# VHH binders against Protein FAN (NSMAF), part 2

Target 1, 98 residues: Protein FAN (NSMAF), of Homo sapiens (Human) (q92636r189to286)
Amino acid sequence: NISEKLHMECKAEMVTPLVTNPGHVCITDTNLYFQPLNGYPKPVVQITLQDVRRIYKRRHGLMPLGLEVFCTEDDLCSDIYLKFYEPQDRDDLYFYIA
Key: E = the ipSAE of ESMFold2; O = the ipSAE of OpenDDE; V2 = 0.75 times the mean of E and O plus 0.25 times the DockQ between their complexes.

## First folded at step 1 (VHH)

Design a8 (framework vhh_6qgx_2)
Fold by ESMFold2-Fast, scan of step 1:
Structure a8 (fold): chain B 98 residues (1-98), chain A 124 residues (1-124)
Amino acid sequence: as target 1 above (98 residues)
Amino acid sequence: QVQLVESGGGLVQAGGSLRLSCAASGRTFSEYAMAWFRRAPGKEREFVAAISWSGGSTFYTDSVKGRFTISRDHAKNTVSLQMNSLRPEDTAVYYCAATEDYYPFTSADEYDYWGQGTRVTVSA
């Protein structure tokens, strides 16, 4: 929304069993957004932080880069899996949500 | 570390139903994403269905969507595949698989632990 305060922005990939979408993650005081890169067929993912029920740190291969987010409402998908390029970005996002 | 044992396979007529079960032993089973793969005679293993660690997300290959349902019971350390409206092309050995890594993959190479398989034969 127009009055939302941005807390964090970084590059990440949204991972599914069928496709991996590169994009940007933005965390505001109220929402988590994932914006796919230009040309990708997927719409913007928006998750209200109040709807986040579970969050888990995961490994992507040997690196601590994965994060699973589970929510009660999502017009696009119920759960998301994000792969970060930097472990610190994953940990910072986890801190804001958990 | 984790051992997987499948059960529930057998012979069934086209249009029939079977329920496969996978029992896991090991302290870390509840942390794993789980999947079912199948291997038809002369072919490589192909993805069938998967379920996230929490059980909150399920994924299916297009040929089984609407017919198969994957579920898990964390208290019993089991994952199940309910197969309805079976077709002769569903004939295969079905394998339960677990991964310590990612959200569920469609590639067999990404799974760390495998059961020995249970045979499903669907007659015309």
Scores: ipSAE 0.000, ipTM 0.144, lowest interface PAE 14.5, mean pLDDT 75

Design a9 (framework vhh_6qgx_2)
Fold by ESMFold2-Fast, scan of step 1:
Structure a9 (fold): chain B 98 residues (1-98), chain A 125 residues (1-125)
Amino acid sequence: as target 1 above (98 residues)
Amino acid sequence: QVQLVESGGGLVQAGGSLRLSCAASGFTFSDYAMAWFRRAPGKEREFVAAISWSGDSTFYTDSVKGRFTISRDHAKNTVSLQMNSLRPEDTAVYYCAAGPYLDYEGWTESSYDYWGQGTRVTVSA
């Protein structure tokens, strides 16, 4: 969208109980997006920042790489668990959501 | 070496109050969620309360809502449980727990990797 300002973009994995999906995460002033890698049949995940209720920093194994994002009860907003490749990317994304 | 050490347990009469404390060492305390669980005589361990890594979110089991308050102090590396209006059914060994990641619910026992040895609370009628 023309009015959205991109604040950061990085690589991450979306973690679910059954499968982990590699992709790209992008945050703007209004939305958080996760795009699975090409060839995956899953749609783009979009979370409006106003719908975010809670954010938890997590360790994935022994590394500070995890971020859980919890949404309102809105059917269009899904809770998400992201595993980053670098701790700084996780912390930067947290900064823009918080 | 990771350690969680509980204190503050004891014997109290119904209607009384106790404050439990848990001192954490050997890990980056501010990166971990903290929780209290309890095991009553003859029962399985059950969730009591949890607090997020930042302290911004707290969760309680229905039977303690409005009576118990969980808090944390990052400067002292402690988590505390203030227990008010105690009832005989609160009699249990209380355990402190720390976890680096969760499923979608902060009160799931399997989400916590480190556990203390427990402190005993007895509430007499």
Scores: ipSAE 0.000, ipTM 0.126, lowest interface PAE 15.8, mean pLDDT 77

Design b1 (framework vhh_7pa5_2)
Fold by ESMFold2-Fast, scan of step 1:
Structure b1 (fold): chain B 98 residues (1-98), chain A 123 residues (1-123)
Amino acid sequence: as target 1 above (98 residues)
Amino acid sequence: QVQLVESGGGMVQPGGSLRLSCAASGFTFSSYAMSWVRRAPGKGPEWVSTISGSGGSTSYADSVKGRFTISRDNAKNTLYLQMNSLKPEDTALYYCAKDEGYSYGWDYYFDYWGQGTQVTVSS
């Protein structure tokens, strides 16, 4: 909480079947956050890393830009799909979660 | 129907060069971004490079930047990959792929890959 260590921050899009939301992703030693860009009426997504059950590198249109994060059902949290602007950002985030 | 036919692979020593080609048919080639994707033995597919429909924009995986050059000839419906300074780590089956645009879960389904062309870099 008070001394949460930030490992990485970059731009990304959160992908859903109906809409894609541009924003920023941050990963710390305890949490993954996705913050939609200003003016978008969506809440900040917070996933405690201990709740992550599976994580997969994905391609989006064959570009190595996708990352799917699955969390436990008990938390009622939704699975998320993140699309990055650069492959290195996707790979760095995967490194900190996996 | 979309068809992609890769060619130009072969065996080469480290430091050598190869030029891959992909002949495309069944769609308006100039309207779509095209990519090269490779698969090394026992590994999943790795994206290598993409070129925009017009040829005005290109992007490359960090592992190939400065060594590989992607290009296209829209009059001939052909995509190319010029590979220089080849390394043993470049050994893989290389595939040509059409960019299908946005869709949730795209990485899970690849209808437009050709048969691939084998590149082997060995001493």
Scores: ipSAE 0.000, ipTM 0.107, lowest interface PAE 15.7, mean pLDDT 76

Design b10 (framework vhh_7pa5_2)
Fold by ESMFold2-Fast, scan of step 1:
Parts: structure tokens; sequence; C-alpha cells
Structure b10 (fold): chain B 98 residues (1-98), chain A 124 residues (1-124)
């Protein structure tokens, strides 16, 4: 998608019930991407911004570092929970999605 | 219980200035982006400006860019809007709004209009 404009990149962890994966998050004018950092071949998580239905700021370990993204139903867009290393990065990503 | 109380509105002549304030309570102010939204008589709400939780990022409607400055004081749980070079078109009731995040179908769905607002009237 060469026509996509990149707005922001930063490091974050994707939180799941069993494990958290460190990675890299990237937001464009159309998509949100999460790429695991551990050298696993795939998959990159892609969420089309028009599929986002709810977004919530969360505290993680008493710090304002969490962000939950909810997608439309079961359209293969999974809900995700991102934990950022810096509060400003979480806030900036929220700003671009909103 | 989330509460937002706006103040600082008034009547000014074109070219004048006003500073609006919003006192927030009932939530962790420093964790949320905050916005100013206005409503002119007979019209729907118009987004004016947003500031990130830390104050590090700001955004403005094209109609107010270069004239208005949004800021916040997280220690005082207070949001501000400095309005310079006011125009008759800026006449509206101004609301302080907290980004709520549910649901995202339209950016206005993020905002809660909590309070009476503060009236700004620009006339000559």
Amino acid sequence: as target 1 above (98 residues)
Amino acid sequence: QVQLVESGGGMVQPGGSLRLSCAASGFTFEDYAMSWVRRAPGKGPEWVSTISWSGGSTSYADSVKGRFTISRDNAKNTLYLQMNSLKPEDTALYYCAKDYGEPLYDSSGYYDYWGQGTQVTVSS
C-alpha cells in the first residue's frame, strides 16, 4: 500500500490472556499494524481503521500505558490490547485513530 | 461521576480576545485527551480543538488555526482555550469535552458534552 501515509511508529507490547509480545506498532491514514519483534516469520497484525468501533485508554501496572482497540464483529479483525513503554506514545496513537 | 465546568465566556468586539477554562473532576484528567466543541444557534456541534493527555500534541479546526491555542494544567485538572482575533463567526456556546472512546463511527461519538457550556458573543 504505497499510497498510505505513515503518521507514527513506536514500540509497544501486544497483551493477550496467555502472553505478551514485544513489537513495533505503525499507524497510517488507513491502517494500524503490529509487527512482533522476536523474529517470528509472521503474522503481522493489520487493522483497517474504518473497522475500529471502540478504543479505550487503560492503565497498565498503575501507569497510563494501555490501549484497547475493538473491531467490528468477526470480520477477521481481532480486538487487541497494546501496552506502550511511554505514555506519550499511547496518547499519540489514540490521537491518530480517533 | 464525570463533571466538566466551563467558564470565561463573555461579550467582545471583533479582534478581541477571551480565555476559556474548564474545571474537570470525577476522572483521572491526566489520562485523557480533551477537546473544545462549540455550538452556534440553530447548528449542530462543531469540533474546535483537541489536546493530548500530556499536552504534547494539539489539533485545531481550520476555522480557528492560528487564532486559538488549547492548553492544559494537569496538576489543576484544568483545560484552557486562548481565543485571539475573534470573529463574529466564533459566536457560540463553548463546551469542554472528554474523549470517551465509545463507539468510533464518527469522531463526535468520542465526546461527552458535560456541563452548561460558556457563551461567547462576538459583535460590533
Scores: ipSAE 0.000, ipTM 0.125, lowest interface PAE 14.8, mean pLDDT 75

Design b11 (framework vhh_7pa5_2)
Fold by ESMFold2-Fast, scan of step 1:
Structure b11 (fold): chain B 98 residues (1-98), chain A 128 residues (1-128)
Amino acid sequence: as target 1 above (98 residues)
Amino acid sequence: QVQLVESGGGMVQPGGSLRLSCAASGFTFSSYAMSWVRRAPGKGPEWVSTISDSGGSTSYADSVKGRFTISRDNAKNTLYLQMNSLKPEDTALYYCARGDYIEVDYWGSTYYYGMDVWGQGTQVTVSS
């Protein structure tokens, strides 16, 4: 089935060693999406939830705002590090992935 | 070349004070949170303190709260750790690290996944 149920959507930053990209994160029954804000030269990230191998809640030294998602070693799946503005948004996303 | 160089360590008596410095180069220092981590001989690393990129927010391990103060000077690309009321158990090699993303599991184990650059360390010895 092509129809996906949206469970949540919130603002977050995608963290990389060189730069952080602000955007929106969405999670459905089958996929996790990150859409960068306009002006950031990154494509939309799509991760199939069945490909997720590990999920780590990260403490950003001051607050529990980080979530790191590791995929299978498949070339079509990318690891992602998300930093949330609110701890509850991080915990809600973790709930839907786990 | 990204580098962190610690200094200010030495030998001090219990109850004494030391100030550690970390000189950063090769990156935009003011854009990163910074941390101090310590390691006693034969032990794993223990997170000590973190400061935000602006210096507006700080956090400390329970073992050092009220005794240590982390600060930074973004104009000088330097991180500091003021250590007061030193105890023998503070004896360790102290590392400056870039970043602040740590994971503390249910058992209290600390993992330093977001700390991507570490200096060589400066030795602090507290003994009478």
Scores: ipSAE 0.000, ipTM 0.114, lowest interface PAE 14.0, mean pLDDT 78

Design b2 (framework vhh_7pa5_2)
Fold by ESMFold2-Fast, scan of step 1:
Structure b2 (fold): chain B 98 residues (1-98), chain A 123 residues (1-123)
Amino acid sequence: as target 1 above (98 residues)
Amino acid sequence: QVQLVESGGGMVQPGGSLRLSCAASGFTFSDYAMSWVRRAPGKGPEWVSTISSSGGSTSYADSVKGRFTISRDNAKNTLYLQMNSLKPEDTALYYCAKGEDYYDFSSGYLDYWGQGTQVTVSS
């Protein structure tokens, strides 16, 4: 079976050193995607779940809203930091990856 | 100090039911995924079930799917495992386990386990 199953989709922000980009995060049985909202000059981010090495739950300010994803060293995959609007969405995404 | 106290184990006949509880203290229970793990005599630990921090997502080992239900009450800091249609091969010490703030796929280790509660299924 070649079909990807969508497990979850929600709104989130991708945090970078210079800017924070609002968008949508989707997780399937094989991939994590971040799609920036229209008007932001960033491409869709795709991370194959088998390339994920570490995941960290982070507090952003006073709220448990952050999730930092680290990829394998020998991949061109970029590490990503996501800030969620709801703690539940952050925790559900962590659950599907871990 | 993290503390997990399991209860609700006992002896039951095949086809019977038991409900396990785990009382958690020393950490913010609602921030962490929780798991049930069991160890049969002379065997290594076997993962049974996990529930997300909110309780919105659950997963189960193939050996228990359709028979066991994991749930939690974040207001009471309590984790539950409802076990139905019990089989002799379900005989084990059952532990609840706290997840980490991070997961490293090379290690696979859970942060903390309780003392366990004994479940014995015999005719």
Scores: ipSAE 0.015, ipTM 0.384, lowest interface PAE 6.3, mean pLDDT 79

Design b3 (framework vhh_7pa5_2)
Fold by ESMFold2-Fast, scan of step 1:
Structure b3 (fold): chain B 98 residues (1-98), chain A 124 residues (1-124)
Amino acid sequence: as target 1 above (98 residues)
Amino acid sequence: QVQLVESGGGMVQPGGSLRLSCAASGFTFDDYAMSWVRRAPGKGPEWVSTISGSGGSTSYADSVKGRFTISRDNAKNTLYLQMNSLKPEDTALYYCARDTEYYWGSDEYYFDYWGQGTQVTVSS
C-alpha cells in the first residue's frame, strides 16, 4: 500500500539557456515534479528523488531564489535549475529533497 | 576576501569560438564546485555548466552540450569555458560563480559569490 504523499506545491520558473519556463513545482516523498503552465509547449519534468546527487542554493539577481538540482549521469534524469518567487518556498523545497 | 574575475569575452561571428577564464582568489579553490551562468539583456541568469572541485564531474545545459567544455586548473585557481560553434543565442554576459558548500541532507548554507561577468556577443 505505497501511496505517494504530497509534501509541498508552489509556483516556480525553470531556467534554461535563453528561456525561462513558468510553472508549478511539486514534491512528494518519492518524486520532484515541474509542470509547465497550461498552453506552454513543454513536457512535465519528473525527477525521482533517489536519482538526485547534489542540490545547491543560488542567488538570482541578488535574491536567494535559485535552486540547482543535479541528477545521475543517465540520459533519463534531467538536471534542473529552478527560480522561486519567494525565498521561503526555495528553502522549504530544499529541505524536503534531503 | 573572495574574488572572481572573468576574462576572454569578445565579439565573434556565428560558428566561431571563444575561451573564457575565471581567476579565483580568497578561498581554497579545489574545495568548491564552480559554475558558469549567463544573462542575456533584459533576462535573469541562466545556468550553463558546472564542474566539481576535483574536476572529476561535469554537467551542461542541453543547449550547450557538445559545443561547450568546462574545465579547471586547481594549481592556478582558474576555471575555463571553451565555447565552440557559437550561435547568436549564446550572446550574453557570462559569470563565473562559486557553488555553496553542501550536499544531500545538509542544511549548511554559505554566501554565494559570482564575478562581474564578461560579455560574449555572437553576431554577423
Scores: ipSAE 0.000, ipTM 0.093, lowest interface PAE 14.5, mean pLDDT 75

Design b4 (framework vhh_7pa5_2)
Fold by ESMFold2-Fast, scan of step 1:
Structure b4 (fold): chain B 98 residues (1-98), chain A 121 residues (1-121)
Amino acid sequence: as target 1 above (98 residues)
Amino acid sequence: QVQLVESGGGMVQPGGSLRLSCAASGFTFSSYYMSWVRRAPGKGPEWVSTISSDSSYTSYADSVKGRFTISRDNAKNTLYLQMNSLKPEDTALYYCAKEVYDWGSYYFDYWGQGTQVTVSS
């Protein structure tokens, strides 16, 4: 979107019960985007920041690399769990979304 | 009717190599991203590697990057995983997985039965 300002981007994995999928995460002033490296074309997961209801920092294994994002109960927003490669990237994203 | 059959697992010493194969049927193999997923004893599934439908894109978990190579042969409906410099922590059941994307999420809709890889001296 033309009106959006990009605040940060980094690499991350989206964690599901069955698998963790690598991708690229971007956060703007209005939206969180995760572009999975799966499917064709590579579809984008978009979460409007105003739809975020809860956000939790998690450990993935023994490392402070996890972030759970809980959305509204609407069909338009999916809860996600992100695993970062660096703790600082996780903390930076938390800063922009919280 | 989707069928994924893994093979090529076995026992190997640390530093050794194995090549896994996955024979796919029941869907248009050349149209889907394919992945390898592993499950170590007593642990949940861990994604290992993904390859795009046309092989133009590949990705790897940090734990295997530089050691494993994913490839596919669309004419033979076969997925491969070349595993080099194997470590004891690579010991797991290795699954071939077909990926799908639904609105707002992506997941594996089918996994094979798995092939056992054991790395020990």
Scores: ipSAE 0.000, ipTM 0.120, lowest interface PAE 15.2, mean pLDDT 76

Design b5 (framework vhh_7pa5_2)
Fold by ESMFold2-Fast, scan of step 1:
Formats: C-alpha cells, sequence, structure tokens
Structure b5 (fold): chain B 98 residues (1-98), chain A 124 residues (1-124)
C-alpha cells in the first residue's frame, strides 16, 4: 500500500538459535519489515504493528544493540530478535513500535 | 548471596586448548543469561561470549568466533568456555558474568555481577 508512511530504514541482523542473518529493517506507520540478505531460508518478514504485544530492549554482550519483538498469540506472526549495529537505530525503532 | 567461581585457567602454548568453568550459586542460574568477559594486561574489559538462559542462543566477539564455544549445564549451575587454537592475544584474566533476566531491559549498564577471574596465559 502506497499510503504507508516510512518512518525509518537501517541495517540490522535477525538473530535465531541456529544462525544470525544480516538484512535491512524498515518501519512504517503500520508495519515492520525485515528483508534478509542472500542465503536466509525465510522470505521477507512482515509484522503488523497492531500484532506486537511486547517489545524489550536487550544488551547484546556489553552493547545496547538488541531488540526482541513478541507478537500476539492469535496470529501467525513469529517472535523476532534484532541486533543493530548502532544503539541509536535500536532506540529509534523502539520509539516507533512502542 | 551471589557467587561466581571461575577455574580452568593456566599457561598454554599458541595453538593449545583450555576449558574454563564457572560455578554459580545464590541465584536461580537457569533464569539468567551468562557471559564471559576478559581483561588483558593494560586494557579494559572485553566482552567474549554470551549464552541465553536455556542455552539455545549464543554470541561471540569477532576475535574469538570459530575458536571458542560457550555452553552451560543448568542442572549443575555451571557455565563453560571451551577455548581452542589459542593465540598470544588471548592472554587475559577471564571473568564469568551474570547478566540480567531475559524479561528485563538491559540498557548500557555493566553486568550485574562478575567473579574473581581465572588467568589464561598464552606464550611461545
Amino acid sequence: as target 1 above (98 residues)
Amino acid sequence: QVQLVESGGGMVQPGGSLRLSCAASGFTFSDYWMSWVRRAPGKGPEWVSTINSGGGSTSYADSVKGRFTISRDNAKNTLYLQMNSLKPEDTALYYCAKDLPYDEWTGYSPFDYWGQGTQVTVSS
């Protein structure tokens, strides 16, 4: 939908128990998108912001770079863990979701 | 009373291996993420590796990826660090560190508690 307003774009890694995959994260007024780079077995991840139930800032080691997003139980939406390269990008994304 | 006791350090030649252990007590070990942090002579603390509460997710500093493996045994309240292909640059005091529970915001603060450390010396 062309009516979606883009709030920010940045680079991030999607962290899973088996592998961490680099990609691009994009947030609009209605959706969060993650476009993985080559080799990731999942398609583009789309999370409707209305489906987000919890969001937590995480420390990745000593650095404030982690963000966990938990979706509602009623949806097919999967929980996601993102690791950012810059603390400010993590905090900006949190602002637009929370 | 939180206690973390590291062991397994020693002197080893380049290319050698060591296994560090950390015995934890005074808290519910299985509820917390755990980390290894090291301090080389004349330098500040450097994060080495982190493992989540269940042991299914791990992360490593670029300097140790492919050489070190972090693991835990929640039944024994013990954290491990298997160190392979050791280099002189790995010479440091190694600390076991208690992280915050997974459901809390962690922020910029240093780890909640560190042990006394165990010395690893890699020399030719």
Scores: ipSAE 0.000, ipTM 0.142, lowest interface PAE 12.5, mean pLDDT 77

Design b6 (framework vhh_7pa5_2; at its last look DockQ between E and O 0.64; V2 from the best seeds 0.00; counts 0 for: pae E 9.2 > 2)
Fold by ESMFold2, look of step 2:
Structure b6 (fold): chain B 98 residues (1-98), chain A 122 residues (1-122)
Amino acid sequence: as target 1 above (98 residues)
Amino acid sequence: QVQLVESGGGMVQPGGSLRLSCAASGFTFSSYAMSWVRRAPGKGPEWVSTISGSGDSTSYADSVKGRFTISRDNAKNTLYLQMNSLKPEDTALYYCARETPPYWDESGMDVWGQGTQVTVSS
């Protein structure tokens, strides 16, 4: 159901301790969605933007491609870690969240 | 006290070269990774290149690889960007920025210069 306004979408990878999973990310006025190509851990990972408490730009191999999103104030593990293929996509998505 | 001042911008024809400088003062320059970021007219910021505090590690955006070279002189507290084979799409304000330690945590790049304009046109 699409009553939300889509702001952007791009390719990205979701990074976990075990694997990285390529997929599609999109952001709307209310949610961040990640759809992994292989369906792991689930067909769509959703984060409500209102629940976001911390976000950090991260480097991956000296390149500014990473974004960590926390829905908590004090946990050490992020709710999602995204690695983008293009620095501008990471920075644009950060703009819509921050 | 802490300052970054960019210089070396100007107008150049396509295929030309420019060398940008960033003079740093008020902090231990060699302890910080440094980056170049550019902003084209009507566009958001675009990361260009990063160099580690020691100068041993560098990284580049795909759009500039093979054409631009980042370097630093820690004795002179100066960051450089050598730009060769310039294209009209390289036209932008170029900023230097200090990275917040640790090197891998870029949230809150904490010191920025005012920028130097590079214009590539016929």
Scores: ipSAE 0.011, ipTM 0.269, lowest interface PAE 9.2, mean pLDDT 82
Fold by OpenDDE, look of step 2:
Structure b6 (fold): chain B 98 residues (1-98), chain A 122 residues (1-122)
Amino acid sequence: as target 1 above (98 residues)
Amino acid sequence: QVQLVESGGGMVQPGGSLRLSCAASGFTFSSYAMSWVRRAPGKGPEWVSTISGSGDSTSYADSVKGRFTISRDNAKNTLYLQMNSLKPEDTALYYCARETPPYWDESGMDVWGQGTQVTVSS
């Protein structure tokens, strides 16, 4: 949506139990977008920020690079797990989602 | 009681060096990974470095990589941060923090010191 206000863009990886896909993260005032470079599982993963129920800063090893987003209260699996290359990107994105 | 106490901060000129210490007490120091975190004026906390319990693994923020070295002496229950080639942007209050396994949540930094001030200025 062109009317959305862009907050930030950065490189990141979407992490699943089976695969990790590098891509681009874009967050607006209304949505979180992840665009995997390989187009898998889909060209664009979209999460409406209003649907976010829980968000956690996660560590990847010793590095503060993870971000886990839940759109349900009771699910054990997150809707998206993002691993960033820069800790500041992770923190910035957390700021816009939380 | 579990406690962390930082020391070694001060004022230095750009290019200078400082060595921070963090004295730990009240817990088995070697069982915990430890981190340094800093807060610059008007900014939020910034992770600086982490070291494993045994000291065999370390990680650094890109902003300090190559300049800062995290280390520990488990016999002395002390965490260190050697800061070389200091820059004005390194000016901050530096905290040591205990990591709680399995390191999933940053909320696992469950113990913090009071901080030690580092000021880099010409």
Scores: ipSAE 0.019, ipTM 0.331, lowest interface PAE 6.0, mean pLDDT 90
Fold by ESMFold2-Fast, scan of step 1:
Structure b6 (fold): chain B 98 residues (1-98), chain A 122 residues (1-122)
Amino acid sequence: as target 1 above (98 residues)
Amino acid sequence: QVQLVESGGGMVQPGGSLRLSCAASGFTFSSYAMSWVRRAPGKGPEWVSTISGSGDSTSYADSVKGRFTISRDNAKNTLYLQMNSLKPEDTALYYCARETPPYWDESGMDVWGQGTQVTVSS
């Protein structure tokens, strides 16, 4: 559908093996987006929700702030690990994607 | 054998306090991070608090931050949860849980107690 409904948006960090990238996450009825802050050399990440295979709640420094999303091996879907600043934001995103 | 036994639950009025205890046996208690998890009737489990094995680090759910305090006595193999300024929304069965490394995985809680009931009503 072309008229996406925005469910939520908040600040988060994308955790990678090399670096942690601060940015902004938003979820609609069809897609999950992560937009790095200006100046960070990473492209916008787009994940179609129908391609999400598994999601896991993770702790980051003993805090329930992590969310790991596993996707199909299709071109439009890549695994992502998000670290949130607030536990409630992580749990809200989990609700919309699960 | 590995065992966790909770106690200290009961009925209190809003604004009251309770202290929960969890007695651990069958493992080296100080080597494991420990958590409190609660489950209200008709709802899924909600993580409440975690403390590192040494006691140096603690974390809390936003809903209880500033009101609850997690602590441990490694000499007595006991975990505690001091609950102050209790609200009706805190009514739940409270479980003590042992975490296994790596602690970044919330599904790593591998030993659970039977739970202790906390009811906050007027």
Scores: ipSAE 0.015, ipTM 0.188, lowest interface PAE 8.3, mean pLDDT 81
ESMFold2 (binder alone), look of step 2: mean pLDDT 85; pTM 0.848

Design b7 (framework vhh_7pa5_2)
Fold by ESMFold2-Fast, scan of step 1:
Structure b7 (fold): chain B 98 residues (1-98), chain A 123 residues (1-123)
Amino acid sequence: as target 1 above (98 residues)
Amino acid sequence: QVQLVESGGGMVQPGGSLRLSCAASGFTFSDYGMSWVRRAPGKGPEWVSTISYSGGSTSYADSVKGRFTISRDNAKNTLYLQMNSLKPEDTALYYCAKDSEYLFGDYDAFDIWGQGTQVTVSS
């Protein structure tokens, strides 16, 4: 069985065109996960770090809280936009991936 | 036999402080992120704070930021929550939660929750 060690996790919102969903962002030695809270349908969003092709810091409103993660054109890889509650959490995750 | 046992709750006046502890057993504590989650009377669970496996990264809900501090002692398999400037709104049952072990294609935010410790803030 393959297991992973957690390097970082924090609270964030996943931004979509229809709704923003609160949840937890987790990064391990191999994957980035977004686990939605309260009523968001499963499955969890999973991105293998080797499939990340681009990562961009974004402003959400006037605050440096946004992070966009773009994957390869793999059918199993999801692009995501995350809004953090703190700039430090966003920057820590960015530095780990980038 | 994974077990999380919270302690340190009690009754305090507004503006007071409490330190919660969570003793973990049955798993390798230092391999997992840990969280505090609370349930106030008549409300659903509210995430409070998270700390990474190493203690190098922490996050807080807006309602507690600047007042609460999460920390861990991996040598003692213990998670802590230092609560300062307590408000009546902080009255809740506080749970320690273990993050799931990640496997390819399998993840849940929390594997297990403890039984909780009651915090009551009232005059």
Scores: ipSAE 0.000, ipTM 0.115, lowest interface PAE 17.3, mean pLDDT 74

